# Miniprotein binders against p81326, part 51

Target 1, 226 residues: p81326
Amino acid sequence: MLHFGGFIMEINHISKILEKEREEYIRNKVEEYLKQGFSKDDAVNKANQSWRTYIGHRIQDVIYNLLKKFLKDSGLKVTTDKALNNRNLPEELDKVKRLIAINYGEYLFLPDADVIVYKVENNDIKIIAIISVKNSFRERRFETTYWKLKLKESPVTSHIKVFLATPDKDNEISYKCPNGKPKKMRIILEYELDGIYFLKEDFEETEKAKHFGKIVEDIIEISKKL
Below, E stands for the ipSAE of ESMFold2; O stands for the ipSAE of OpenDDE; V2 stands for 0.75 times the mean of E and O plus 0.25 times the DockQ between their complexes.

## First folded at step 5 (miniprotein)

Design Bb25 (at its last look DockQ between E and O 0.19; V2 from the best seeds 0.00; counts 0 for: pae O 4.1 > 1.5, placed apart)
Fold by ESMFold2, look of step 5:
Structure Bb25 (fold): chain B 226 residues (1-226), chain A 83 residues (1-83)
Amino acid sequence: as target 1 above (226 residues)
Amino acid sequence: SDLEERAEELIEFAEYLIDLAELLLEEGRPEFAIEWLKIAVRWLQEALELARKNNLDELAERIEKLIERAKELIERAEKIKES
C-alpha cells in the first residue's frame, strides 16, 4: 500500500515536470525555426519532432529507475536491452539475454524492449515482462506489437507480457474513438499488447489501458503466477 | 550486500538527476533543475535512512555529501531565477 502510493505520487510529479518542460522547449524551438525561415506549421511540426528526440532517452531512464526502485522489495529485478547488448555480460544478464532473444536462423536479435523485468529463483531466471517506452508514434508505431507476436511464437517466450509505456502528449493513442472515428493505432495496440500504461491523467481508461502507476502491482501479480 | 546494492541504486538515480540539473542550469532553466533536484534529495534521504538503519557509516557520509551538493545546487538555481 505504502509502496504503491509512493510510486503513484512520484509518477504524477515526474509527469507534471515533463509536461511543463515540454511546453517551454516547444515554444523555444518554434521561435528558433521561425528565425530560420520555416512556416509556422513547419516550425511547430519540427519542434515536436525535436522534443521527441530530445526527451525520449530521458523518459526511458526515468522509467527504468522507477521500476527498479519499486519492484526491488518484491524480489523482482530490472534491466534494459541496452545493458544486454554490452560486451562482457555478467552471467545473470547473459541468461536474461538468451531467454528473450528471437532466433532468425543464423541471427539472434533482442526484441524492442527498453525495460525487462525478471526474477531469479535458485539460479533459474523467469522473464516476467518487457516494457517498450514510446514518446511518439510517428515512428515505429507498431514495432512493439511485432515483438509481442514474435514472442508468442515460441513456447519458451510466450508467457512474457509485453507492455507499452507512453506520455502520449499529442493524444495519438489516448482515445479509442476521438471525434467519433475509431483510432486504428490505439485499437490495434490495445488488442495486441498485454497493456498500455499512460504517463498522464487524460486518456480513455480500459482493462488494458491504465495510468502508469498501476504497472507495479500488475507486474507483481503476474510474477506470483510464475 | 542487498541493502548496500539498494542504497547504491537510489544514489545512482540521484546522481543522474544532479547531472541533469547541472545541465539545465547551464541552459538557463533553473526552475526545472530545482524540480529534478527535489526528487534527487528524496531518493538520497531514503538511501540515507537505509544506510543509518544498518550502521553503514561510510555510505551514510557519502550520501550526506550528495544531499549537501544537491541543496547547494538548489540555492544556486534559486539565485539564477532571481536575476
Scores: ipSAE 0.274, ipTM 0.686, lowest interface PAE 3.8, mean pLDDT 85
Fold by OpenDDE base, look of step 5:
Structure Bb25 (fold): chain B 226 residues (1-226), chain A 83 residues (1-83)
Amino acid sequence: as target 1 above (226 residues)
Amino acid sequence: SDLEERAEELIEFAEYLIDLAELLLEEGRPEFAIEWLKIAVRWLQEALELARKNNLDELAERIEKLIERAKELIERAEKIKES
């Protein structure tokens, strides 16, 4: 069993490293938006929003690549919702896309699926897990929970594990009851999701709330039961 | 051995960070590349110690080459940062 624990602890540095770029990024974006004719306040707000999007994608890319690498030896495959947005998909990815689709009557829509883990056995595809990557919870507190509940409604998708991976920089969900007060978001997310994986050390660990270092092992174990 | 397995893990991760750093350099992000490369070097140094303790000379040589590559990329990144 790969002692991933020590290595994956270094993933905690991802957020720290990315945050070092923030000041420069914000400055450059503010300047860009000022040149476009926005007010200073609007430029700052837009720059901050741009940063949130940017950092979110960067963290997602890192997590995707790590999972892809660590799950490779187990025969598990990894893709993203972005990869599934193509009109011309390989047969395998087209099947993956169909197997995660949520029925809305006349329409099928995909859940937010930053990372999708699946296996191929005897030409059959089994979706194992969807990982949502969130850097912050300011605007999208329960989106992942919504998708989990929607996936649970269908026998086709009900088996799919939904995980949240986050550095939780602002400590929005790191603790259940800080100062004796329940954190509604942490409690609900932990209850509704199959797991929360933290890219940090300073969090309240539970059966469902773990360090990101455990995600590979957990996914492999789930895959063996499918 | 458990130590050999650990060394291989560290190498694989370091290689990933090196590859990521190369991409970041191509994207004009030398500062970020440097930070990842520093982590890669640290992991490779740990792997090197493990390899040496287990008398894995071939593995040690492989690790040393990766450390050298990472350091060269750091130097390249520093030059790009200064330009």
Scores: ipSAE 0.058, ipTM 0.460, lowest interface PAE 4.1, mean pLDDT 87
ESMFold2 (binder alone), look of step 5: mean pLDDT 85; pTM 0.823

Design Bb3 (at its last look DockQ between E and O 0.72; V2 from the best seeds 0.00; counts 0 for: pae E 8.2 > 1.5)
Fold by OpenDDE base, look of step 5:
Structure Bb3 (fold): chain B 226 residues (1-226), chain A 83 residues (1-83)
Amino acid sequence: as target 1 above (226 residues)
Amino acid sequence: SDLEERAEELIEFAEYLIRIAEELLEKGRPEFAIEWLKIAVRWLQEALELARKNNLDELAERIEKLIERAKELIERAEKIKES
């Protein structure tokens, strides 16, 4: 347990380092958009949007690689929704894709599944968890909750755990009742999701709201019950 | 052993951080590369301590080589940053 402490601290640093890139990234993108003929205000807005996408992907990639490594020895496999968007999927990934699909009558759609954890036993695939990675919640506050509820509606997908991983940069969901005022988003996300994992130390810990360092153990424990 | 496995995990993650740093260097971001490399070095040092405590000499040597590589990349990045 003690040795996990150092690793846990470094995860927090990863998020901080990524955020240090923001000012330079924004500056460069603003300049790029100005050269393309956008107004200053439009350039700034576009740069900020680009940053949100960029940093989101980077954090997702870090989390994916971490989970892939730490779950490997437990025989668990990790993939992403991006990997599932290919036309020619290996049989295993094609099965994974089908097992997370949500039925909309004539159509099947995938939930937002930044990271998908599954196991293969006796040629059967069992989906264990979906991890949604969010850096900020400005425009997509309850998107993960929507997907959790949709997954719960089918006996095929109802067992799938849905986790949120976030550095929560803007402290949108770090505390339930800061200054005695309930944070609606924190309360709802914690209620509806199977867990929230923070890539930071400054948050209110609960049974469902934990440090990201605990996600591996939690996933392994869930996998043993499936 | 559990300790060897843990050391390997730290090594693998450090190697990933080194790769990120290399990509950042290629993109002309030496200042950020350095931050990732410093983290990698810290993790490798922890792995090295684990290896040494358990008399895993071959693993220790491998880790030391990675630390050296990371430090060389830091030096390179510092030179690029100053240029």
Scores: ipSAE 0.025, ipTM 0.356, lowest interface PAE 4.9, mean pLDDT 86
Fold by ESMFold2, look of step 5:
Structure Bb3 (fold): chain B 226 residues (1-226), chain A 83 residues (1-83)
Amino acid sequence: as target 1 above (226 residues)
Amino acid sequence: SDLEERAEELIEFAEYLIRIAEELLEKGRPEFAIEWLKIAVRWLQEALELARKNNLDELAERIEKLIERAKELIERAEKIKES
């Protein structure tokens, strides 16, 4: 392994680094929105929403670059839903987009997939996995499970593994039964998804709930079976 | 060759972290830029150790210059933080 495990200790702290920034970020954003004429309540709501987008984007960028770098030598390629929605899409990515699109009659939509892993074999493209990156579970709590279920409805997409990557700083899904009480969100996410990968050290580890450092090995193993 | 490829991967990722730090400096957030730069320096030091163990002198010189650049950015960030 290319010391990926040692680097994962650093990535577990990236969320902590960004969280140190949160208070100042929100304060500055509230001032910006107040200057634009928003009410106090609207400015606070917009600032908090802006923070969630900002921190989620930063964590996703780090994960994307890590996977791209560490999967390259195994013949695996990585893209994002953002890249698939750009104009002037290269033919290879256009094929990726068509292979994961979900049909709603007259409309085609991409699943909410922050990071997409695929391979090219014999000029065919095979989608291996999608990774949803979530910093918190305040919004879109079970939308990742919805996309897993939709992908399972077609034999063309039913093989695609759906993973969740999260720092889970607020311990919303870190334990199945904290204080002896079942945590619905953790139990359902673990049941429905193919894996949950934590960007922190303290959580209840299971066969599906693992340290993020295991994701590269898991994706490589899955790709060999497809 | 495989070791050169690994070192190049470490360098590319460190350059990505430096770009994040430069954006934070531009936004007037030097204390957070310093944290990202420290991670980049550590990553580059791992790449440097790999290059030196394998007698990749030209690669090691490149990595040393990147470390110098990252440390200069830390100095700049500390100056901004004091202002």
Scores: ipSAE 0.015, ipTM 0.463, lowest interface PAE 8.2, mean pLDDT 82
ESMFold2 (binder alone), look of step 5: mean pLDDT 86; pTM 0.831

Design Bb4 (at its last look DockQ between E and O 0.64; V2 from the best seeds 0.00; counts 0 for: pae E 11.2 > 1.5)
Fold by OpenDDE base, look of step 5:
Structure Bb4 (fold): chain B 226 residues (1-226), chain A 83 residues (1-83)
Amino acid sequence: as target 1 above (226 residues)
Amino acid sequence: SDLEERAEELIEFAEYIIRLAEEFLEEGRPEFAIEWLKIAVRWLQEALELARKNNLDELAERIEKLIERAKELIERAEKIKES
């Protein structure tokens, strides 16, 4: 699909633009925390933590909006786990929430589902994919894998594709064996997940590891088989 | 047509980016607004070329208006940046 060629390159640019905010954001947050009485070292650490959360949400919002737009014409719908955290859900979203819930005996919990893609056919909802968005893998390296495995345990959720979308800022999973050394995290994530989609150009492409620009096509193809 | 569909996609994305840029302006970050707006302009220019190739005059006019809006916002952002 030649349609995404120019746009695909700009997705990489989006991530770069968001990262440019870091220096200013960190400076401002450090100043804020210093005013609150934290030490310089604590202020810097807190600012960096705040940045990780902030940039993660920003990237997620971008990806959500992109997917929502690109999938619109295919009749596919997009939501987020945040949207599902409401007590008063529309019937459609309440059904979506129930269809992605993981059983823990007495309790049902939702997987981390930054983006949820679903279709409505004949008043039935089919969950197609969950996309986890991660900027970095410093924390919770295999969390997405955990949720994939949990979803796979139930016939209700086993069909749901789980994708990871990342700019991989720190180049943690971009290559399988850089310098001949296997990157455990890349290998495991690629093995366990249905796909990894990179918001960058500098990565090792495989059948499961693709540029983010391929995600729309892949989701549409999956949706046709459900 | 496939080209018309692509043009509409680019427009929708550009409109989204313009909104993000407006948010950056409101947040007092004109430099980021400018970078986003430059992206929007590029997408709109691509869409405009597609519209023109398909003789979609009405669509072309719509795109041109969006380009103008984006450029005006860039100018506004540059003024804010210099102040």
Scores: ipSAE 0.019, ipTM 0.382, lowest interface PAE 5.2, mean pLDDT 86
Fold by ESMFold2, look of step 5:
Structure Bb4 (fold): chain B 226 residues (1-226), chain A 83 residues (1-83)
Amino acid sequence: as target 1 above (226 residues)
Amino acid sequence: SDLEERAEELIEFAEYIIRLAEEFLEEGRPEFAIEWLKIAVRWLQEALELARKNNLDELAERIEKLIERAKELIERAEKIKES
């Protein structure tokens, strides 16, 4: 799929269909909140917030399933931070969790991973990449960059590639210098992360900023070198 | 075979899209199901061309069955939308 232009166009179409769903979703949620007694203005605000959560989860599910399907035959496994938060983990996932956890003294936290790619060799686990999925950059704009920097602090996690996947609907990071003015967020994200993968066609391509359709090939190539 | 692997990737993704479309039908959103199913059909038609070009008859038959399934779901979704 990643080696053919038709596949890339169809991935872009999925993002557009999710965006097209927005109007019906908002309408239904506004009606629901109005029935609960909220004012029109409050219902609209709540519906928009609900949409941002919904679309984010839907995009994450699509990305997880795509990666799981297309990396399977390359001997690569895929899991999620949600799966790693289960109390009773299989031994394999418990090892994955420990290999990406960040130590803050008495506390251990998982980075903002969303999707984790790893391989198993002779009962040993090697983390290849983590993918942070962002629909919008309104809050926690540089959280993914923070986690990359934390992973770089230890030699046991410094090899882990950190990618960002986004439709970037509001064009917050699609171009480095829109209208001739440097876009700080795009420039810093591209500098610090190992890659940005766009779920749309309209963006400035660079060595690190690519269409999402390239992510499988990139991950497989990285895994051969680890 | 690289060509067979390519076609299987198209099939697997189309099957995922078909499942997503079925979810939209269950939610009472036939217009979204139709859009997703049209995408699946386009990808399956590409896979079918590849299979036929290379005389992979068993694979082509599998793809044709999936296209028929997707088109029947489109027909079902259209009836729901018009009701």
Scores: ipSAE 0.000, ipTM 0.283, lowest interface PAE 11.2, mean pLDDT 80
ESMFold2 (binder alone), look of step 5: mean pLDDT 85; pTM 0.827

Design Bb5 (at its last look DockQ between E and O 0.01; V2 from the best seeds 0.00; counts 0 for: pae E 17.2 > 1.5, placed apart)
Fold by ESMFold2, look of step 5:
Structure Bb5 (fold): chain B 226 residues (1-226), chain A 83 residues (1-83)
Amino acid sequence: as target 1 above (226 residues)
Amino acid sequence: SDLEERAEELIEFAEYLIRLAEELLEEGRPELAIEWLKIAVRWLQEALELARKNNLDELAERIEKLIERAKELIERAEKIKES
């Protein structure tokens, strides 16, 4: 749809925007930490740590706001894990939280569900999809796959689509077999998840691995079947 | 060769999934173990196709053994689930 034209242009360039933003952010933070009395080495390390936290939240906010905007006219609602952890949780969001929580005996945990898409039909909540946002795969690289498998264990949650959204700046999962060598993370994530959506231009596109701009259409189509 | 290296990485990951499935069986979670084992078999079958197309007979024999192991574990997990 022409309605999505600006969205596709913006989101497909996010990796370039992130790299430009990174250089300025790091420079400013290093100067800030040096003024606080840290050594050059400590200031650089702290600046990089700060960037990783900042950029993770930045990407999630962009995805949340774009999905909320583009899915509203299709009768779909969007929320986040942060909203579900609010002390004064409205009844609707309390139901959303209960419908995705995984029971570990005395503990209930939410899956890695940075953004949650759902619909309301006759006071019933149907969870459509969960989107996990990953900036790097150095740690917890299988977390999203684990949560998909946990959701499949129950008939109540087995219908929930689990998507991964990533800029993948370092090409950790962009190609199946770069230089003839299979990338385990790409192969596993693509097979086990319902989709991988890249926030950049250059990657190996497949039926499940797509540009992020396709995610709105995919979610709408799934919602019609549920 | 590059093809042999590709197959070895698929095998290594499948072995990881098999170990994870064995741990899940010991924890009394056979249904989840079965899901991981199905993934392992799919990856091993892909690696086997690569090995056979390129006449890597010794590698193909290794892969076939691992597939047999994974299928044996699936059968074991199904019996545990029925208990």
Scores: ipSAE 0.000, ipTM 0.126, lowest interface PAE 17.2, mean pLDDT 79
Fold by OpenDDE base, look of step 5:
Structure Bb5 (fold): chain B 226 residues (1-226), chain A 83 residues (1-83)
Amino acid sequence: as target 1 above (226 residues)
Amino acid sequence: SDLEERAEELIEFAEYLIRLAEELLEEGRPELAIEWLKIAVRWLQEALELARKNNLDELAERIEKLIERAKELIERAEKIKES
């Protein structure tokens, strides 16, 4: 058992650490947008949007690198949708891209796949899991669920596990029924997804809702069944 | 040993945070760099304790060098923050 204890605790602070820069980042971006001729209100709104994108990418990068490291010894490989957007892909990544593509008739589109975990066995690629990384759910509440359902529709992709990793900064999905009131988003996400992994301690744990520290073990176990 | 493996894991993660902090410094984000470097130092200190308990002198020396590097980067970041 990887004594993840100390490391897990530090993972919980990722969001908190990144949020320390928020005020300065917002201030600087507001100033930038004001210089570009935007109104104060528009500048503030754009700065907040920019921050959401920025913080999302940073959290994604951390999670990607963590998974890449922790899964390395198991022989599992990790990539991102961003890496798959290149015109000239290595053969391996081109195969990965094709194996996660969703059919829309005349078109194939990729799901949102912040992190893709796969294995290579006997020159065959097997996609194990897609991890969506979300810092907040304000604008994209069920996007990950949509992709899970779409992946489930094809025998080519139906086996792919879809996980959500989140610090859930705003406590949008940390609890199912806070104060006796069901949180629709938590219930639906937990029902439709294969797992939710929290980068925090303060959440309601269930069979599908776990601490992020469990994701590596779960992925390895899934990989053994494929 | 299990303890050696744990020490190596802590080192690998600390090295990642150091690299991340270097990138953040290049991006003009010294405050965030400092926070990651502080975490890296804590992990390296834990790894150092593990290395010392197991009489892994070479590993301990490697860890100490990484701690020194992280501290130097903190100092650099603090100077950038003040400028």
Scores: ipSAE 0.327, ipTM 0.678, lowest interface PAE 1.6, mean pLDDT 89
ESMFold2 (binder alone), look of step 5: mean pLDDT 86; pTM 0.835

Design Bb6 (at its last look DockQ between E and O 0.73; V2 from the best seeds 0.00; counts 0 for: pae E 2.9 > 1.5)
Fold by ESMFold2, look of step 5:
Structure Bb6 (fold): chain B 226 residues (1-226), chain A 83 residues (1-83)
Amino acid sequence: as target 1 above (226 residues)
Amino acid sequence: SDLEERAEELIEFAEYLIRLAEELLEEGRPEFAIEWLKIAVRILQEALELARKNNLDELAERIEKLIERAKELIERAEKIKES
């Protein structure tokens, strides 16, 4: 099996690099909004909102490229929610889209999935995992858990692993019992999801809560069992 | 071979990181480009180790050129950062 031992430490430092970028990004955006005539308070709020969007896309792009490159020789393919929302989908991606869709009676909706891993066998497609990328848990904290529960309701989608990837810079879910008190969000996310992968070094590691560098090996092993 | 495949995966990801860093340099953000380039160099050094252990001379030469390119970009970015 491929081992990412030396590289695993570098992957876990991606969040550190992104945090260094944050201060400069926000400073530049505040100046931009001040020039547009916004008050300082409004400019700061708008800059922080802009950062959340920017960093989410950056982390998703890095994760997508990492998985695409490192899963390639294991016969696994990777796509994104953005690619699946294209109006004119290639046949293969259209099949991927239909295989992750959730039935709400007469309505059909896609789960919120940032990165999707699948394989193709004899022109049939098997969805292996979806990865949700979360920078902050201030809003829609249990969105990923909801989608896992919905996917479990059907035999067509119940095998799909649901992972959370996060830098968790504010330590919102890094530990189960900080200061002796259970952290409800960490406990529930770990219980319901198939894995939480941290893009940092300092967190409580468990069977389901791991360094992000482990995700490639985990996905490959899961694909062999499906 | 599996070792050659591993080296190619490392190279392809490092090339992505180099392109990311080049985009950051074009945006006038050399301090962030340097951090990504340092990661790319470390990944390429791992790939070079694999290539040399397995006597993959053509692959090793390709990796060495990529490392040289990345280090040159770091030097340029450091000069831009200090201006």
Scores: ipSAE 0.377, ipTM 0.766, lowest interface PAE 2.9, mean pLDDT 85
Fold by OpenDDE base, look of step 5:
Parts: C-alpha cells; structure tokens; sequence
Structure Bb6 (fold): chain B 226 residues (1-226), chain A 83 residues (1-83)
C-alpha cells in the first residue's frame, strides 16, 4: 500500500487549485461572449458551459499523466479516446481501439474512455481498465454506467474494468445516505461500476469507493489476473 | 528498492507539475503557476527526505536541483504577477 500520505494530500489539492481558476475564467469568457454580441444571460451560460468543458479536460489530463507515470514501471500502458480518434493510428493503438469498440450492428462505436489502461504481452494487447473522469454529474449522471453495461454485453470487452475518477466537487456521490436519504446516483454508480475513485478526502469509503491514491494498486492487481 | 521507486515516482509527478506551471506562466497565469509550483516543492521535499533516509545521495542532489528550479520559477511568477 503506497502510503503516499503526502502524495495523497497533493492529489486533493489538484482539484482545489483548478477550481480557483473558475471565477477568473468565467469573467474573461463572459467578456469575450459579450464582445461577440451575446446577451449577458447568454454570455454567462456559455461561459459556464465553457468552464465545465475546460476544467473537465484539465482534470482528465492530470489523471492521465498520473496514471501514465505510476503505471509505467508495471509495464502497463495508458492512452486516451482522443488519441484513438486519429485516422493514422500506430498498429498498437489501432488494436486498442478495436478491442474497446462496442458493436451496434452495422456500426462500431467507442465508449467514453478518458483513460485506457492496457498491457502488451507477446504482441497481444489486453485492455485492463477504462477510467472515466468526471468533475461534476449535472448533465451526464449515468453515462459511464451505460458504457460499462455495453462493454459487459460482449465477451470481447466484458473483462474490462470501468472506473470513475472524480473530485465530486458538489458532493453528488460522496455519500450514500447523507442525512438518512439515499443518494441514488452514488448507489447506482457504485453498484454498476467496478470502482469509484475520489480526488478528495471527505467521502464515504467502501470496497468500491476509494481514494484515487488506490487506483494504481488496484489496476496493477487486475492486470496480474489477465 | 521500493523506496527509490517511490522517490522516483514523486520526482516524476513533481516534474509534471513544474511543466504545467511553466505552461501557465506562458499563458500569463502566474498566480496559478505559483500554486502548482508550491505543490511540486512539497512533493520534492518528501522525496528528498526519502532519499536522505536511504543514503541516496545522487537522487537527493537531483531532487534538490528540482526544488531550486521550482523556487526560481516561483520567484519569476511572483515578479510577473506584480507587473
């Protein structure tokens, strides 16, 4: 157990620091949209939407880089869905893309896969895990669950673990039954997913709901069983 | 050793934060760069303690250089913030 006591605390700070940028970012974007001729209300709404996208990408990038670094020594590789959207993929990534594709009859589509962890053994690729990174759950509450269920339907993809990583800024899923009231989203996500990893300290820990600091160990353990 | 590996992991993460801070400086966001750099320094200090406890002198020296770099970037960022 990498008692990254200090490191764990620093991961928590990542989300907090990124959130400090919000007020300035919103202000600047509002001004930008006003200059483009939008109304004040439209400018504010657009700025907030832009922020959600912006902060989501930043958190994803941090998590991607963390996983890439900490999994490197275990021989595990990391990529992203963005990397797989290229027309000219290296053979390895083309194989990864095909191994996570979901069949819709005439079409194959990729799940939302912010981070993809895989290993290469004897020129064979094994997908280990997909990590979905969510800063907030306002618009896409069960999207990750959908993809988990779809992946489970195929023998090709059924073994792939699906994890959710989140700072859960708005405490939407941090607790199962705050004030005696069940949080449906937490309960469903925890039930359907293979794990939820929090980039914060203040959450209800369970067997499936853990601090993000445990994700590396969990992925390595899964990789050994494949 | 497990401790060397842990120290290297901390170094690599700190180096990433330093790079992120450099990008923020280039984007004209010194206040946020400073926050990331402060975290990087704390991580590196932890790594330095690990290196010193295990008599890893070369690693300790490398970490100290990174701490120095991060501090220099903080100073630069503070100057930019004040301008």
Amino acid sequence: as target 1 above (226 residues)
Amino acid sequence: SDLEERAEELIEFAEYLIRLAEELLEEGRPEFAIEWLKIAVRILQEALELARKNNLDELAERIEKLIERAKELIERAEKIKES
Scores: ipSAE 0.200, ipTM 0.607, lowest interface PAE 2.5, mean pLDDT 88
ESMFold2 (binder alone), look of step 5: mean pLDDT 88; pTM 0.878

